# VH-VL binders against q9vpl3, part 439

Target 1, 224 residues: q9vpl3
Amino acid sequence: RGKINIQRPKAPHYERARVVAVTQPKYPELPKAKSCFKTRAERTQQQQENPYNEIIAREVRNWLDHSRLVAFFHLSSITADDIFRVRVQLHKQNLHLKSYGSKIIEQAVKNTRYEAIVPLFHSNHCIVFSPDPEKTAALLRIVRRVPQMVLLGGIVEETMLSRNQLVAYAQMPGLHAVQAQLVQTLSQAPGHLIQQLQAHQNSFVQVLDVHAKNQMNEETPKST
Below, E stands for the ipSAE of ESMFold2; O stands for the ipSAE of OpenDDE; V2 stands for 0.75 times the mean of E and O plus 0.25 times the DockQ between their complexes.

## First folded at step 16 (VH-VL)

Design B82 (framework fv_cemiplimab; at its last look DockQ between E and O 0.49; V2 from the best seeds 0.71)
Fold by ESMFold2, look of step 16:
Structure B82 (fold): chain C 224 residues (1-224), chain A 122 residues (1-122), chain B 107 residues (1-107)
Amino acid sequence: as target 1 above (224 residues)
Amino acid sequence: EVQLLESGGVLVQPGGSLRLSCAASGFTFNNYAMTWVRQAPGKGLEWVSSISWSGSNTYFADSVKGRFTISRDNSKNTLYLQMNSLKGEDTAVYYCARDRFDSDSGLYMDVWGQGTLVTVSS
Amino acid sequence: DIQMTQSPSSLSASVGDSITITCRASQSISSYLNWYQQKPGKAPNLLIYGASSLQSGVPSRFSGSGSGTDFTLTIRTLQPEDFATYYCQQGYEYPRTFGPGTVVDFR
């Protein structure tokens, strides 16, 4: 999708959802209350607006305020010990591995140019933040040894980049000299970038499904 | 090696305007969010304003909101504070600081300038 | 807004003493508490971030602890250069707020 299609909700709906999220725990039964019969939609909406989600969304906004590099990965099955070891390796390079739910990402990027990244977080994922875009090469080198993390793309200098664009960015000599040119050029194709990110994410999920069966992955990219 | 140098602090009449500058050197300025903190004579520290690495997001103390503007020029390694409608209570030493964040430690200011004195007096 | 308090407001001590300064937040700030030192006529400098992490170049006689709402800065074996004003500051949310300071003077 290449444009914003979300309208802000009406105030009464928004206001009531926020109030309910704040006031919902463990009240005595009211005379007319039907608290035990809350619908799944009301429950989901309360979950989206509760104070904990707002606290974690603030963390994501702080990461964005302090990160010139953001990279998105699809995360397949990995042990807690293995992901911890990867997090430690990345941390040595000032690369910070995190994971957040799609609702929290949506809250964090609301009214920003990055609203379109939210669908990437409907599947199992992780994100790497860094203040230093020169660490992109180190990031790719480290995760090459981690087949469970598959690069989907990223954000460099507030511009969304596809997987291939981010890899190309990491290889360019004179990084400071070309950064503004690359970022400006790529900012004019947000719909294309989102389509590429979603296509690679879907293709990787299909590859993982094949690996889970008693058959090897037979999807063959052309040699070009 | 790593340093921040404020400039622009002078004596100004109430209602006046003033722009402070903070020149950064010895580190990659573009990698960091930045903050202004002030200290009135004989008083404690007061956070004034912060700005993201790109300048896209800005934050202000209520005491200065609507009167002060924060900006940065990443090509010149310079942070700015535009101060309008100055009052006597704005008299202070103004420090710029390099900001840091991580999810284990929160927000903190790891490098400070020497400060520049702004005096608002008639 | 998160209010920060410090105790004591001033403290007299001798070289070689061990002292403790406390800081309290009006609500939980996780471990997002920082300590700064400021000498007269000088800029502040960071001592401790994230409640207990010692900034590079800060002597090991400084230590921080606490979480939630209650935090402490401890200076063991006080040195002549440690007589200064100490500020705590929460890095949890905007507006970022400082404590009122603790002056540590010669007894």
Scores: ipSAE 0.748, ipTM 0.905, lowest interface PAE 1.0, mean pLDDT 80
Fold by OpenDDE, look of step 16:
Structure B82 (fold): chain C 224 residues (1-224), chain A 122 residues (1-122), chain B 107 residues (1-107)
Amino acid sequence: as target 1 above (224 residues)
Amino acid sequence: EVQLLESGGVLVQPGGSLRLSCAASGFTFNNYAMTWVRQAPGKGLEWVSSISWSGSNTYFADSVKGRFTISRDNSKNTLYLQMNSLKGEDTAVYYCARDRFDSDSGLYMDVWGQGTLVTVSS
Amino acid sequence: DIQMTQSPSSLSASVGDSITITCRASQSISSYLNWYQQKPGKAPNLLIYGASSLQSGVPSRFSGSGSGTDFTLTIRTLQPEDFATYYCQQGYEYPRTFGPGTVVDFR
């Protein structure tokens, strides 16, 4: 009686293999635990054009119509409590912190000059609105204390600015100060021109005087 | 003091054109959206038009759409309403107002001018 | 368009009375309702915004309440300067619409 090779069992006869294959209990594949994390795509698809989205999109449009400053932030593992604290601080400066879904933003800015901002809203994000662009420095000061808020960019006076540009903007003197500096610079330009023109004229007069003196000295006859 | 002053209201014939102006003072004009509201004699208030702070977006009542144009010059702190193809029904006192917006409160007008009378009559 | 209605169209009251004016929207406007006061020959003044927020400088005897479609303006202890026309206005969407107004006159 041949030793049953337990290490390499002979494949069963074809008919038996077929019966075993058919009679093997098809255990229902445990529904792959639909990761409670609906893929962003699934979450986005289920957000069917909910009449509600239009209402919220209208709100976003209203904010844009009333805001000269719009800043975009990524939120990295920030707690609701932290958001609330920041919101309060921002509100004291007439800065309004809002959070909207990417689809809502897309709908709100569709066919507008702001359509280019849509790619910024692929993650957890918030938006800060303000009617006053001079509050940019205050905004940046507040959010510097919140490492979970990462500045992505913004819109100032209908111009889209990168993060670095927005930071630079905040460091700029106010419009009036810049205008004053410009006026000062421009006012100095004519002064320099006048000085240069006068210098040339003075030089020319000096040369003429020297020439006249030399001619007078040549006309004095040597009285022998 | 925050103030709005309307001007340009006169008597005009039907089919005529008129431009109203609203001069703003006492606040940063370009921080605010602006609105025109009118009131016919002995009647209620009617919204006419609104404009965003930059002027990029404009809104109109159906009764004036295609005939009226709203604009602003932020350098002059002035709001304008160009009215074309005027009708008798356009006879009203026209008010300019400063717009405010909040997510909790919606759209409201917190400052009003004294108004200017436009009369459309043959 | 959202239609606004007011009730009553007119009311007579005495100094010291408490009065209530109602405003109704044809659809829900959340809390986006404003109240304006207009005296004869004068421009409207904002009293209440966002259904219940009192405008700066407005006396505390004025109060607003409501949400959705039904709103109320209450004037407590009516003063002589309060005899005027009152308008509600929805701030929910364009076109902006006003109620027809309520005239408050002397009894």
Scores: ipSAE 0.833, ipTM 0.929, lowest interface PAE 0.6, mean pLDDT 88
ESMFold2 (binder alone), look of step 16: mean pLDDT 95; pTM 0.963

Design B83 (framework fv_cemiplimab; at its last look DockQ between E and O 0.51; V2 from the best seeds 0.71)
Fold by OpenDDE, look of step 16:
Structure B83 (fold): chain C 224 residues (1-224), chain A 122 residues (1-122), chain B 107 residues (1-107)
Amino acid sequence: as target 1 above (224 residues)
Amino acid sequence: EVQLLESGGVLVQPGGSLRLSCAASGFTFNNYAMTWVRQAPGKGLEWVSSISWSGSNTYFADSVKGRFTISRDNSKNTLYLQMNSLKGEDTAVYYCARDRFDSSHGLYMDVWGQGTLVTVSS
Amino acid sequence: DIQMTQSPSSLSASVGDSITITCRASQSISSYLNWYQQKPGKAPNLLIYGASSLQSGVPSRFSGSGSGTDFTLTIRTLQPEDFATYYCQQGYEYPRTFGPGTVVDFR
């Protein structure tokens, strides 16, 4: 009686295999825990062209028409309470924190100069609008205290700026201060030029005087 | 003091052209979108045109579309309305107004000029 | 285009009276309605924005209410300086549209 090879059991007869295959309890596939995290992509795909999207897109366009400063942020596990606190702080500075779906943003900026911003909105994001670009420093100061808000970039005076550029912009003196510095620098340039020109003229006059004095000394006849 | 001052309103013949100006003072002009509104004699208010803060986006009423152009010079704090192919129906006092917007209140005009009269007559 | 209507077209009232003007939009405009006052020979002035927000410098006797399609302007304790035409305007979309106006005169 051949030793039952428990390590390599012989495949059952075809008929038995068929019965076993049919009688195997089809355990309901545990609903794959549909990760409640419908990828933002899946959530966005189900957002059929909802007439509502056009309404919200219009709002975004209105914000763009009235905002000289637009900043884009990624939101990393931020609570509603934290968002609310930040919103209040921003609002006190006439900074308006908004959140829109990626499709809405895409629709709002379609065929505009801002179409390049669409790739920034693949994750949880928010936008801050302001009519005053001078508020950029205030914005960055406020959001610095909120590690869940990550600056991605922005639009200032219709110019798209990277994160680093926006930070640099915020550190710059105001336009008027820069203009004043420029004027000061420019006003000093002619003064230096005049000084240099005068120095050369004075040097030339001195050389001529010395030459004239030397000629006068040579013409004095040695009265023997 | 925040002020808007319209100018350029005159008598013009039908088919003629006219350029209106609105000078802004007392506020940062380039922070705001701007609007033209007109009022025919004895009639109500009619929106004519709006322009974004940068001038990149413009909006027009159907009654003036293709004939009027709105522009601005932020360096001069001045709003313009170029009116071409003028008609008798364009006779009105033209007001410039400062636009405001937020998600809670929508679009509204919080500052108005005194207006300038444009008369289109043969 | 959103059509705006007002009621009444005109009304007469006495000093001290409370009056109400209504404005209706042809479609929902949320709370994006503004009220303007225009005195004879003068430019319009903003009274109320966003249906119920009082413009700075406007007396508290003015109030606005409503949402969707129906809106109301109320003037409590009417004053002599309140003799004017009042216009509603939707701030929901372009083209911006105004109501036909309501003339308030004194008895």
Scores: ipSAE 0.849, ipTM 0.940, lowest interface PAE 0.6, mean pLDDT 88
Fold by ESMFold2, look of step 16:
Structure B83 (fold): chain C 224 residues (1-224), chain A 122 residues (1-122), chain B 107 residues (1-107)
Amino acid sequence: as target 1 above (224 residues)
Amino acid sequence: EVQLLESGGVLVQPGGSLRLSCAASGFTFNNYAMTWVRQAPGKGLEWVSSISWSGSNTYFADSVKGRFTISRDNSKNTLYLQMNSLKGEDTAVYYCARDRFDSSHGLYMDVWGQGTLVTVSS
Amino acid sequence: DIQMTQSPSSLSASVGDSITITCRASQSISSYLNWYQQKPGKAPNLLIYGASSLQSGVPSRFSGSGSGTDFTLTIRTLQPEDFATYYCQQGYEYPRTFGPGTVVDFR
């Protein structure tokens, strides 16, 4: 009948995550399907049975609840004295340098939009947390003098950014929240807006009204 | 000057609803998680609810779970507590507080408002 | 849930005395213990966070110590403005819990 199951591609993210976990090469599925399911459940119970893991996972969740900026770095070999000096420099800017095991990160971000960050923690790494995204530029300037720390990407205002996107974000002047909203607006397909204007002549007046208001707002650029 | 100012506390009948507001000034509100704490007359402090900087994560005491919701409007520098199905045991002064966290000190509340009195009686 | 207890529940003291207040958690909370002061009719105020760190503007006669389950608040050379109720509070996990308070009265 040529019926495509569109409902399967629109399954909730948690169901997609469970399918990905089953299909990943964590353990062989072919020889014993029921044994693999029990092994998967046993591994989950073992993770829950270690209360130290949950304590540290809660710390990571607390960092995320209090941080508008999160940056991820690969960490090459570095002396304890050098990393301590970097931590002190960052702390003066309200930037907090931390490291957590990949199992802890996986537990902390499970069932969140951040599950994609887990692979970043399989190698030697560090994370920088800050409540203030305006400190992104200061972070990058400090780390530029530390070749052992290599930027991988970050999270700003709950938006995951690649290395290049984070560097570009740091170079934009003004309020970071407004900058993030502007970047999201500009990445929206401009053709969709033009097509709506062509379909609805009445919206042309609205676009000109917005344009005129933006011109008026640009004539009074003051921050208190 | 860093300030928090609660409002909306009034006399309400049991089963009623009420929304409290907390206006923040003198600091970048968006950078901070926030907390509500209450104190029944003549009694100690009780944590009620906390909310992440973005509002994406919320936490509730068991005594209010399912009846209260917490929200924030970062564009207005305002924290809210929506209180439904109010009971006599909800009678208290409600404080809002600015939340802090770091791995050396844990969670703590460094700035408190003056409080707003909610009375639930028939 | 982590239960917090305080001892004593109240005490009477004179200006110039040195006093201590004990707080105990039902399980280890690392050093994530906070002390708040509340004067009658006023909001609480943070004194000490992370067991021993003094909040800005708090006089040096206040000090805190402890880790794990046992914590103390010490007030040296008690002043007239120190007569208040003192609460400990754990910042380790949700739900965040307070001790029952210690009332420090003027003798």
Scores: ipSAE 0.694, ipTM 0.884, lowest interface PAE 1.4, mean pLDDT 80
ESMFold2 (binder alone), look of step 16: mean pLDDT 95; pTM 0.961

Design B84 (framework fv_cemiplimab; at its last look DockQ between E and O 0.45; V2 from the best seeds 0.72)
Fold by ESMFold2, look of step 16:
Structure B84 (fold): chain C 224 residues (1-224), chain A 122 residues (1-122), chain B 107 residues (1-107)
Amino acid sequence: as target 1 above (224 residues)
Amino acid sequence: EVQLLESGGVLVQPGGSLRLSCAASGFTFNNYAMTWVRQAPGKGLEWVSSISWSGSNTYFADSVKGRFTISRDNSKNTLYLQMNSLKGEDTAVYYCARDRFDSGYGLYMDVWGQGTLVTVSS
Amino acid sequence: DIQMTQSPSSLSASVGDSITITCRASQSISSYLNWYQQKPGKAPNLLIYGASSLQSGVPSRFSGSGSGTDFTLTIRTLQPEDFATYYCQQGYEYPRTFGPGTVVDFR
């Protein structure tokens, strides 16, 4: 495989030699002859880690460019089978479970408003990316069954939300429903005025008040 | 019914300016990064510029850096390319494309518009 | 910048033939290689992303393979609608770059 594994450091494979080797030719050459005491393994490790950091930082930046929803979790000890099952469930909802080291996150969010999130990643963690913020409720529903994943907060449409704010956001109707609630609120204001005017009409018979109010409510929302 | 429609391509003098528009329909525009690609007559495809879903991050080919600006209006489902200091080498059909990313597949453009022709000539 | 090359630049083939187009990157791009088809006077359309994944609606006679620097597009049992220009494109880093294209003409 030539793709970066985000399961570090929890994965059995702490480093992918194939991925690092593939990226080495394009990274900057380090100053030569820095120290006679460095071993070949130490130089290879340092060079591999540096190219690896940039590759994965690029990946995180691409996720951020393509994700309206980002959620952060603390990750307790969990089996590889269990986390794989969660990843599959999330993937069905266009939710992408990833894990990245804190240095990589720091490099990826450098010079952005998100630099404040870096401390969240000094401990064991995972991140969920999605292009669709309406999937927040589905995300929280799925992870309710995964006590090893503890919600820390998230980013929705470039706004950082605390745990409680993200939970509250997920309980709201979707963006369309929020827009529909706004439309209904504006429609209710004109309807209140119409009801007040109809209630005080002198030429209006009381027998028709109930029917007229029903017709006025229907016609007013319908005509506007 | 996922569709992208470019407009604004015309004949422009060298040194002139032009703004292209790309109208999106049939999908949630806000969920996607977007890209401009151009093709000079009889030539291959050249990536021009990309923009993140929010518009906060932009990327440009070296041939257009400092001259072109990319922007989007998510409330109008529209992508823009502002082209300044136009040169003869900018003559091309300009396509807009819906951009995708997945760490398993990289970046790719899954939906394309039909293009708008920009001609830079005296 | 990552330079992309394609081979051949053009080829002639008959309906029913199987053909292979190759694409080479100047450095490793993992599997982040896309293939686009463009018919004369038309916009490009995505055939394959991530080296080997078929876009929805693309016939199974199209297949892609490769990783690192060397990639192939294979079209089995050419159909009349497959005579077009084919471009590879790396999705690994900015600037994103295309190959020069391969023209597939009918014989």
Scores: ipSAE 0.785, ipTM 0.918, lowest interface PAE 0.8, mean pLDDT 79
Fold by OpenDDE, look of step 16:
Structure B84 (fold): chain C 224 residues (1-224), chain A 122 residues (1-122), chain B 107 residues (1-107)
Amino acid sequence: as target 1 above (224 residues)
Amino acid sequence: EVQLLESGGVLVQPGGSLRLSCAASGFTFNNYAMTWVRQAPGKGLEWVSSISWSGSNTYFADSVKGRFTISRDNSKNTLYLQMNSLKGEDTAVYYCARDRFDSGYGLYMDVWGQGTLVTVSS
Amino acid sequence: DIQMTQSPSSLSASVGDSITITCRASQSISSYLNWYQQKPGKAPNLLIYGASSLQSGVPSRFSGSGSGTDFTLTIRTLQPEDFATYYCQQGYEYPRTFGPGTVVDFR
C-alpha cells in the first residue's frame, strides 16, 4: 500500500475535483474595505460636468478678479474644526479661505495666464484670497501655527511665486519702504560724485599753486 | 474720505468718440475691480462695463460691446472708458463705481461717483 | 441674461409708514442681490448687499430678505429723507442687470 505522499497529494479524480470546486463555499469576498478614500480618480470621474461646476468656476474667476494675493495650500489630515478656526483668523485679516475641486479650478483658469497652477491641485487643497498683498506676512504668520496647512505657492500681483519666493516676498519691506530706500540710495549717489569731482578739482588747484610758487622762487635773481 | 470723481462728459455728435475718466481717492485703488454704470435721462440704471483690479479681465454689456473699451492706470488711480461710434442711445449720466466681491454676497458696488453727463446729439 | 423686475413701479406713503418693495429675478441668483437708493439728481447709494446685509452707515430701518428668485426690501418707519428711487441689482453673473426701479413718494 503506497505511502500517501502528504507533501504532494495526487490531484483528485476529475469528477471529484469538479464537485469540490462547486461545493466550495463561496465566501462573500469581504467587501474590500472600500477605503473611504475614494481614489482621486473616482472622485474626479464622478464630478461629471455638473452645471454646478460652472457656477463655482465663475466664483473662482470672480475671486481672481478681486484678489491681488492668492495662496495655495496642501491640507494634510486637517479637521473641520481646525479649518474653521483658521478661517476665522484669516477672515479677521480680510483673508478668505476657500476650497475647490481640481476640476473646478481647471475650468476656472482654462485659457488664462493661471493655467500653470492646475498641477498644484492634485490633493486636498485650499486657497486663500486677499485683495491686499500686504497681508502676505499676516497670512504666513497665521498658517505657521497650523502644521496641517502646507504652503505650495501663490500668485502676487499676477505673478506666480514658489513657496520660497512667497516667503521671501512676505519678508520684504513694503513697496513704499523699498521705494524710500531706493530714493535714498539714489540721492546719495550724486553727492558722492560731487565730492569726488570737487576733490579732484581741489587737488588740481593745489598742484597749480605749488607750481606757481616754485616758478616765482626761481625768478628771484640772486642780487650779488 | 473714499471718493470717485468722473470727468469727460460732453456733447458729442453721433459716430464720435469720447473718453471718460474716473479719479479715485481715499482708498487703495488697485485692490479693487471697477465698474461703469450709466443712466439715460429719466430712465433706470444700466451696467456698461467692469474691469478686474489688474485690468487683465474686462466685461461689457452687449449694447456697448465692440464700441467701448475699459481700462485703468493704477499708478494714477484712474479708471477710463473709451467710447467709440457713439449713438443717441448712449446719452446718459455715466457713473464709476468700486466693485466688491464675496462668495457669500456676490458682486456689489459700494462706492459711486457723482457721475458725468454724456450727450450724443446731432 | 438675467432679467430683473420690481413691484410696485411707484408707491406713495406717509412718514412713519412701513413699506415693502419686491424684486424678482428670471432665474435663481442665490442671495446675490443688492439694493440701491437714488435720490433725485444724485448718484445711487448701496443700501443692502447679498440680499440681507446692511451697508455700513445705512439706518437699521432698512432691511432686505429673500433668496433664489424673490427678494424684498423693507423700510420701517419711513423718514422724509427716504423719498427716492430704489433699484435691485443681481450680482450673480455678467452681464450685471438692474431692476427697473421703484419710486417712493410721499402722500
Scores: ipSAE 0.840, ipTM 0.933, lowest interface PAE 0.6, mean pLDDT 88
ESMFold2 (binder alone), look of step 16: mean pLDDT 94; pTM 0.960

